# Designs tried in a protein design chat: VH-VL binders against Vacuolar protein-sorting-associated protein 25 (vps25). Part 24

Target 1, 194 residues: Vacuolar protein-sorting-associated protein 25 (vps25), of Dictyostelium discoideum (Social amoeba) (q55gd9)
Amino acid sequence: MSNQVFQFPPYYHKEPFFTIQPILNTRKKQFQMWQDLILQYCRYYKIYELDINESIKSNSVLFNNEKINRKLSREALKSIIDDIIENGFAEWVDKEKEKEKEKDKDNNNNNRVLIMWRKPDEWASLIYKWVADCGLLNTVLTVWEIQNGDDSKKQEFHQLNTTILMKSLKVLEKQSKCQTFSQDENVGVKFFSI
Short names: E, the ipSAE of ESMFold2; O, the ipSAE of OpenDDE; V2, 0.75 times the mean of E and O plus 0.25 times the DockQ between their complexes.

## First folded at step 14 (VH-VL; framework fv_pimurutamab)

Design g1 (from n6 with heavy chain G54S; at its last read DockQ between E and O 0.87; V2 from the best seeds 0.84)
Fold by ESMFold2, look of step 15:
Structure g1 (fold): chain C 194 residues (1-194), chain A 120 residues (1-120), chain B 107 residues (1-107)
Amino acid sequence: as target 1 above (194 residues)
Amino acid sequence: EVQLVESGGGLVQPGGSLRLSCAASGFTVSSNYVHWVRQAPGKGLEWLGVIYRSGSTDYGNEFTSRFTISRDNAKNSLYLQMNSLRAEDTAVYYCAREGYPYNWEAFDIWGQGTMVTVSS
Amino acid sequence: EIVLTQSPATLSLSPGERATLSCRASQSVRSYIHWYQQKPGQAPRLLIKDASNRATGIPARFSGSGSGTDFTLTISSLEPEDFAVYYCQQYNNFPYTFGGGTKVEIK
């Protein structure tokens, strides 16, 4: 709740940054620069998902620099996102639906992207530490309480994207640090002392 | 041959003004990103500012109010207007070009520098 | 503003010796660091780009490494022409900043 604005890096102000470069080594650096910018911007504004089509259509300031009259094409943005996914910092949303349509060889589902500017195992550590520090080990919490409850209002994971939160709890389950369960329409979680 | 040549340096009194020139050859300044960088005698390098292809500029924090970068496309030259000069502005002043797209954000062409001395 | 701290300030060595120069950033600059060489009376010369990549025409004895906040320039075997001042420069954030330099001089 301030009037601070994301400070763009120097290369955002230059026209060649917005055109996929033809020379491979130059393009590899360009893609790394775009990855870092996208992750930083999304972290600054707590953005966990991007819609590629809407970002282009709405002239999102992340991909459209009006001052120099340059914006990423949809194809350029798609290529950059594919690279970020390959590097493990993003995933297509609704992977299950994409897999069920694998036989059709159609990429119509490649539009919404989960942006992991902090990875699930890092979120998992933050959540477990909070539970332990608050004396909540061996008690049951709802996923909603972790994500939206009054007791988590000061935590970095407050209002965390639900998909990332569930991935983070899965990390803890694998470590035997919690167990999730459902009753009715709610998801509960019990955290264990190790 | 690609070159940058600074000129216009000299002795000036505190509070005075001076305009430096940077003449380019072998490339077009209006299609590039050109910077001013200075170096006080026996000291390190200090970035002053940049002019973009559009003609817009950005500056280091201490220089925003006193220094102005401009460009004359017909002469393929850029300028540094320095006002309210102080003794600590004594330095060699360089202009430098970025190496886009092959040298992302690196200064690959430098002029020889021009000396500015601010003294009573 | 990101501060780049170079150490040592002066490195006194003989030809043929190995030089190791340090540049530390006040916050992460990822790999967005360049190195320059400056000989007396001359403008700086681009040496290493993006922490580890030699610029065109730079001999193989120059190498760079590091990421985040800690960067190293190495000259594997000093030649007479390598005695100069070396500067690191970051472009992670405006304003661009340079380190204070490391002077490599003949012992």
Scores: ipSAE 0.781, ipTM 0.908, lowest interface PAE 0.9, mean pLDDT 90
Fold by OpenDDE, last read:
Structure g1 (fold): chain C 194 residues (1-194), chain A 120 residues (1-120), chain B 107 residues (1-107)
Amino acid sequence: as target 1 above (194 residues)
Amino acid sequence: EVQLVESGGGLVQPGGSLRLSCAASGFTVSSNYVHWVRQAPGKGLEWLGVIYRSGSTDYGNEFTSRFTISRDNAKNSLYLQMNSLRAEDTAVYYCAREGYPYNWEAFDIWGQGTMVTVSS
Amino acid sequence: EIVLTQSPATLSLSPGERATLSCRASQSVRSYIHWYQQKPGQAPRLLIKDASNRATGIPARFSGSGSGTDFTLTISSLEPEDFAVYYCQQYNNFPYTFGGGTKVEIK
């Protein structure tokens, strides 16, 4: 991981950015900016899931700027996340998967969010193009190979979240560009030349 | 009326120093984000730096060592201290206010500028 | 830094004509572009906010469009007072940067 520190945009350094604006148009702009920042940050660090409660408790630098002594409240962050979800760049993580992590049992509120700086169809296109470029059409790959294989190391979808990857593959299936199947403890994917 | 007025420009020799002033009226400098922008004769606009509400500052990389932005809250004014001036620093210097949050990151109020000429 | 390239450098037109000005960014700046108008001997004036929103008091003949790396300022019908230099400016990244400007001059 390049020791490079994420460079925050200019508006991150300004106090009003951290206060939910009461005027609708101003708030819309603010929320767009937050969306952009969150997606950019997550893309930079390859973060695919955010926990709202954890982010607040840990004073995440994304939502807490100590230099200007401003931070988002949980309610504000949730509101922003809801907007991101509405725009199709995030979705709530199903509570059933959260039950495996003992610590978050207490708050009935969905706090975990899947972040997608690219939509599944965009990921699908990137993956398919890569497969084609590599001459791997009409061959079988595993989901693991796509995520962790040496050949995909230079690709943006390298180490892509499994949920997002599966969503992306479903998009390709609908396009008749691939077929997924169960293979042992993994998922196989056959890509088709169209 | 909201207004910015720059002053302090003039002729200076290479290697010299100059301090520019920007006086604000109709708004409080310490409650806003105010920038310095310059324009060489016949050239485009160049961002120099900003002073934040907290009084902290950021600069363009090429200006950090030679230029310093400060403010006097009592006078509702900000300053640009320029050291080790070069011929290429010849320009009209503007102070500009951000219209935050209604005009996100946009400079909605500008002074008329003050001319600085660096020449031997 | 993000480089903004404006084209053309000079645009010679007559009153009543349509003006189309381009601003290209070296990398994506999303919609975080502002346009300024500068008349001779005057300070810049905010014209368009966030690629497509007219600032207060700006006539309807001015419009902006674009996202990512390519942006356009359009003047539907040039008025005599519109002959000026126009600058784009980005705030997506530090440092703030301006384009080189497009001079709209009378033919």
Scores: ipSAE 0.878, ipTM 0.958, lowest interface PAE 0.5, mean pLDDT 94
ESMFold2, look of step 14: ipSAE 0.770; ipTM 0.902
ESMFold2 (binder alone), look of step 14: mean pLDDT 91; pTM 0.918
OpenDDE, look of step 14: ipSAE 0.873; ipTM 0.954
ESMFold2 (binder alone), look of step 15: mean pLDDT 90; pTM 0.915
OpenDDE, look of step 15: ipSAE 0.871; ipTM 0.953
ESMFold2, look of step 16: ipSAE 0.773; ipTM 0.908
ESMFold2 (binder alone), look of step 16: mean pLDDT 90; pTM 0.913
OpenDDE, look of step 16: ipSAE 0.871; ipTM 0.953
ESMFold2, look of step 18: ipSAE 0.752; ipTM 0.894
ESMFold2 (binder alone), look of step 18: mean pLDDT 91; pTM 0.919
OpenDDE, look of step 18: ipSAE 0.867; ipTM 0.951
ESMFold2, fold request of step 20: ipSAE 0.757, 0.781, 0.752; ipTM 0.897, 0.905, 0.897
ESMFold2 (binder alone), fold request of step 20: mean pLDDT 90, 90, 90; pTM 0.911, 0.909, 0.907
OpenDDE, fold request of step 20: ipSAE 0.877, 0.875, 0.877; ipTM 0.958, 0.958, 0.959
ESMFold2, last read: ipSAE 0.773, 0.777, 0.766; ipTM 0.908, 0.908, 0.903
ESMFold2 (binder alone), last read: mean pLDDT 90, 90, 90; pTM 0.909, 0.909, 0.906
OpenDDE, last read: ipSAE 0.878, 0.876; ipTM 0.958, 0.958

Design g2 (from k1 with heavy chain Y100W; at its last look DockQ between E and O 0.85; V2 from the best seeds 0.82)
Fold by ESMFold2, look of step 14:
Structure g2 (fold): chain C 194 residues (1-194), chain A 120 residues (1-120), chain B 107 residues (1-107)
Amino acid sequence: as target 1 above (194 residues)
Amino acid sequence: EVQLVESGGGLVQPGGSLRLSCAASGFTVSSNYVHWVRQAPGKGLEWLGVIYRGGSTDYGNEFTSRFTISRDNAKNSLYLQMNSLRAEDTAVYYCAREGWPYDWEAFDIWGQGTMVTVSS
Amino acid sequence: EIVLTQSPATLSLSPGERATLSCRASQSVRSYIHWYQQKPGQAPRLLIKDASNRATGIPARFSGSGSGTDFTLTISSLEPEDFAVYYCQQYNNFPYTFGGGTKVEIK
């Protein structure tokens, strides 16, 4: 386990950071600062999903600075998350699961957010490189072995969120670099040389 | 007019103590973030610490044990208490204000500095 | 602690010339870099904020660029009042740190 804690940036200790600023140029910088902080914090602790309601209710240290008695309102956090989604670094989990049919407009249930502090195409490249470097091309691996196996323990994708991992494998599949299939209890994947 | 004025510098022997003052005018020190920064002769700038609106402080790592920043809101002033002074503490000491809300984390107002010389 | 390395230590130039000053961070500081100008016997003066934005009252001949670890301050055509020491400062992480400075001098 880790015995080092995340070190917050200097602006986390300033009261105005926790209130949406009315001046446009100041607000743009504020939102960029929040994006950078959220992505860095989530990368540090390997957090791939945030629950907005739970974060606010539990006074998560990411959004609640006890020392200065300031926290983001739910509305401020939603606005910041919407901006992060627009920039391509997050997406609604409920929206992803409702894509199969007829429920793509349920904004009042948007509460869980997938945080992509590394995007699926970047994960895809790391995974493919590792497979190639280990001489595993043209063999079958399980998704579990990639995600949790002893051979991947040193890789940044070790214990990667399953949704993000599957998105990353889909990137490789579209590039004809792998093919996924069902194998017993889990998904199997075969990686190809190109 | 917005300004900061440092005072209290002078000659002090190694192991001694000195308290510097920073008087603010044209703005309220307790509604702002004010820092101490020093510059040894012929050298670059070194951040020492900050006092926040609520009165809490943060310091550069090597300064937490010997230097204390405090504030007197009635006098609209800050202080830097320096203890166990060493020759390498010889420098010009500045106080500086952050430019909020337009200049996130930038020092837009500086005092003229006060010279501290630590010598036997 | 993030180390900022400025180069060159000294630029000897004539009025009218272009000055290019570099600041390199030991790790990414994103765009969280400010530049200051300091003349002898004076306090530093805020020049460029957030890598590229001129502070209020700074002439257009000053510009900044860069992100991540490599940053540049450019003075497009030096004026006599521009001969000074220039410092970069990062605020990505505590403690705030400054570069060692670049002295822009005549001759």
Scores: ipSAE 0.749, ipTM 0.896, lowest interface PAE 1.0, mean pLDDT 89
Fold by OpenDDE, look of step 14:
Structure g2 (fold): chain C 194 residues (1-194), chain A 120 residues (1-120), chain B 107 residues (1-107)
Amino acid sequence: as target 1 above (194 residues)
Amino acid sequence: EVQLVESGGGLVQPGGSLRLSCAASGFTVSSNYVHWVRQAPGKGLEWLGVIYRGGSTDYGNEFTSRFTISRDNAKNSLYLQMNSLRAEDTAVYYCAREGWPYDWEAFDIWGQGTMVTVSS
Amino acid sequence: EIVLTQSPATLSLSPGERATLSCRASQSVRSYIHWYQQKPGQAPRLLIKDASNRATGIPARFSGSGSGTDFTLTISSLEPEDFAVYYCQQYNNFPYTFGGGTKVEIK
């Protein structure tokens, strides 16, 4: 992990950025900026899941700027996350629990969201290209090898979240570029040359 | 009318100091983000620094040691203190406001600038 | 810092002609770029916001496009008052940076 500290953009230091704007167009821009920031931050630190409640409670630097004494409320963060989900860059981890949580506003239930700074199809393309470049087409790889193997260390998808990886592999399956199968306690993937 | 007016420019010797002023009207400086930008004769624009609503500041890397931005809320004015001036600091100095919240990070209001000449 | 390279440095055109100005960033700035117009002896004027949005009072002949690293300012039909220097500026990263400018001059 690069010992480098994430550099926040200029707008992160502006108080209005932390207040949901009432004007629709301004709010749209604001939400886009938050999306960009969240995705950039998560990409930088390879964060694939966020817990909304934990982020607020822990005063995450992403959502709490102590220098200007501003922080997102839980409701604001949730709204932003909902927008990110709508744009296809995030998903709720426990969909079933979300239905129940709308009922209990006060429930300390962990709202976890999967963050995807790349969409599954983009990951799929990167993975397939790597497999091809490595001459591994028509061979079998495990999901673990893709995530943790030495050969993938220089790839952006190294240590990719399993859920995202599986989604990406499904994209490739639909393209007839791979087939997944159960192999012991792991998942095997055979990539095909097209 | 929203306006910025710079003043304090003039001739100064190398190694000297100068303080520029930027007076705002039509809006409150302490409720906005105001920047300093300079332009050498016949050259492009160069960002110098910003003062935030809370009074904190950020600078371009080359200016942190010599330039200081401050404000006087009672006077609704901004200042640029320049020390150890060099010939290359010769420029027109502008103050510019960000157009929050409609114009995110855009400099929507500019002063007319004040000329600073550093020469022996 | 992010370097913004504007091209061409000088664009010589006649009134009524189309002007196309380029701004290239050394790294992605997404859409976080503005364009300014500066006439001789005047302060810069905000022209385009966030790559493609005209600022208040800006004529329709001005348009902006682009994302990531490549941006374009277009003047569909040059008016005499459009001959000026144009600057792009990014706010994606500290420090704020400007391009070197493109001078649109009369041919």
Scores: ipSAE 0.865, ipTM 0.950, lowest interface PAE 0.5, mean pLDDT 94
ESMFold2 (binder alone), look of step 14: mean pLDDT 90; pTM 0.911

Design g3 (from k1 with heavy chain N32Y; at its last look DockQ between E and O 0.84; V2 from the best seeds 0.81)
Fold by ESMFold2, look of step 14:
Structure g3 (fold): chain C 194 residues (1-194), chain A 120 residues (1-120), chain B 107 residues (1-107)
Amino acid sequence: as target 1 above (194 residues)
Amino acid sequence: EVQLVESGGGLVQPGGSLRLSCAASGFTVSSYYVHWVRQAPGKGLEWLGVIYRGGSTDYGNEFTSRFTISRDNAKNSLYLQMNSLRAEDTAVYYCAREGYPYDWEAFDIWGQGTMVTVSS
Amino acid sequence: EIVLTQSPATLSLSPGERATLSCRASQSVRSYIHWYQQKPGQAPRLLIKDASNRATGIPARFSGSGSGTDFTLTISSLEPEDFAVYYCQQYNNFPYTFGGGTKVEIK
């Protein structure tokens, strides 16, 4: 049920937003505005990964405003994504190891990006609080139950991307708040009282 | 010399119509985003709407049915057509230009305004 | 639409005093706030861009701070020419909105 579409901010409707600005202070604000837009758009549609080449090829409405005949170039989008990664809200998804690409000048590894409109340590805190509040400490849950179970339906991490969820559980493991293990056909998680 | 000059204000009866003009000089009006903003006597500022480079417009919610912004590129001017005027439309009307692109969404050039009075 | 609530409505102060003006948004506007000064019979004048950056030609006694929902304009030591009405404006969402203003007047 998508009765309301994402509402773009005022600056999306203006041509200079789509051209990397030459003045440094103007560009820093432009990149912050793009970061905020990308994170909001991805949060709205629960998008956890973007494919840069496909986004440009498909004329994604996020990066292509047909009404004003403006779109980000691939180079501009790459620069914006690099900045988001540097700020800790995105990271590259490995497709092939760098060693195999040594024979090929094409840098295929920098095309898919994980979008973390909420960071793994924040997800970790939400998950642990839910487990504690529901009296589930010292019991075993599956990763599937956390993502998809009936008891998590009201939680923001319901249907969370599996890569982000595993990163979030790793944060908790480092804090000695849980341990993951194989259980039947799934990954199990036991959360510990602290 | 970058300027905006509003004109066309005056006394209008309730239910009447009025067209305000905003003449631009020192810059090409169709290359910028230009807004209308009003201020009732002794009151605050209220955004009315904007015209984009391509000629499309956006308005504040209360103004979408009664006010129309247009532009004449040959005269380097824009207009505010106001219909079905009410007493609460009594205000000074400003046109304002964005400081694009270096002042993201800020109004850096304002006209001195034109007064519209709606009363019987 | 985003409501900007400015307080107090009026500040009555003497020259040389510090003025602190508040603007609160009904939801986060990040740093997408500008401040304007308006003297009687004049058009508004841009003061502070993006919460904290002085516009060209604005004296150093004017400063802005805040992020999210709570913003402050500070005038460190009032000069006679600073007695005016001050407005905040957000551009985070359509429609653009202004606060109701804070009038800074001579006590």
Scores: ipSAE 0.718, ipTM 0.881, lowest interface PAE 1.2, mean pLDDT 89
Fold by OpenDDE, look of step 14:
Structure g3 (fold): chain C 194 residues (1-194), chain A 120 residues (1-120), chain B 107 residues (1-107)
Amino acid sequence: as target 1 above (194 residues)
Amino acid sequence: EVQLVESGGGLVQPGGSLRLSCAASGFTVSSYYVHWVRQAPGKGLEWLGVIYRGGSTDYGNEFTSRFTISRDNAKNSLYLQMNSLRAEDTAVYYCAREGYPYDWEAFDIWGQGTMVTVSS
Amino acid sequence: EIVLTQSPATLSLSPGERATLSCRASQSVRSYIHWYQQKPGQAPRLLIKDASNRATGIPARFSGSGSGTDFTLTISSLEPEDFAVYYCQQYNNFPYTFGGGTKVEIK
C-alpha cells in the first residue's frame, strides 16, 4: 500500500493509553481503542500477522511511543490481543499451541496472531462481488490469481493472507457460492451464479 | 472543587500580541491534558491546541505559527501566547481539561472563558 | 480534517417535545464523538461521551446513538433548561474538530 506515514490518533499520544486501566469500563474502552488502532494500522500497512514477542523486542511504533516514553508490556499486549480474538478480529496462528502457551511464555512460536481487520464473511462478500463484476462467475480461478492477479490489483483483498482468504472462501462454500478444489500445487475456486 | 479560570483577555490591535492564562485549582494541571478552544461571537467552537502531560504540544494547522501553549507547573497554570493577532481572532477563549481516567478524550472541565477583541 | 456537519442549524420546539439532532462526519470516526451543551453566556458542558454514554449528572432524557459517520442526539422531552446550542466533537483524528452546532430554541 501507500508509502505514506500512518497518522496515529490523538489518544496514541497519551500515557494512560499505554497503561492497562484498573476500572472495568475504562479498560473496556481502552481495549476497544487499541483494537481499533491495531486493526487500522494493520489495514494501512497490510499486515496480516503480528508476533507479540517480536513486536515488543523490536519496539514497534504501534506499541511503543518514544515521544512519551510509553510502551505496552508483553502481558498487556497479549491481553489486548486476547480481547481482539474474542471479538473475532484475530486468531492465533498455531491454535494447537494455545494450550501450551500457558506453560511456555517464552516460546516465540506461540506468539503469532492473525489479524483480520475484516472478518472472513466480509472478505467473502468483497471477493464474490469482484468475481461477479468481472463476469467470472461459473469460471475457475486459482487462489493465486485472486491474491496476485492483475485483475485484482485494485481490490482491497489483493495480496490477502492465504489463511484469511481460505477462510473467506469457506464462507462462500457454505453459501454455495463457490467450490474449492486442489489444482496442482495450488487451490482452484469455481464461483457459482446464484 | 475542580476549576479552570481563564484571564488575560482584552482589546488588542491587529498585529499585536496577547498572552492568556488558565489557572487550575482542585487538580494538578501537569497530570492532565489541557486544551485551548475558542469561539467567535455567534459562532461555533474551534480547537486551537493541546498541551500534553509531558509538556509537548499539538496545534491546529492554522495556529502553529502564531500560537504557543505553555505551562507553569509551579503556578498550576496554562498559557496561550498569541502573536500577530488578526480581527478574525476575536473570540472567547476557553481552556478545557480532558477527563481522566473516566472520560477518554472528553473535555469534562471548562473555564468560563476570556474575551479577546482584535480591533483597530 | 474531519468535518462534522450538524443539522438542523436551528430547531424550534416547545417544552415537552422530542428533539432529534444530527451530526454527520465526513469520514468514519467510529464511536469517538462527544456531545456538548452550551447555554448562552456559559462554557460548553460535556453531555454525551463516545456517541452514547451520558456524562455524569446528565439527565436520562438525553441520549446519543450512532457509529461511523452518522450520529444522533435525542432529547426525549424538552425541559425549559434544555434550550441551548449543542455541539458534536470528534477525536478520531487530528485535529480535533467540532460541528457547527444546533440551536434548540423555543417555538
Scores: ipSAE 0.870, ipTM 0.953, lowest interface PAE 0.5, mean pLDDT 94
ESMFold2 (binder alone), look of step 14: mean pLDDT 91; pTM 0.916

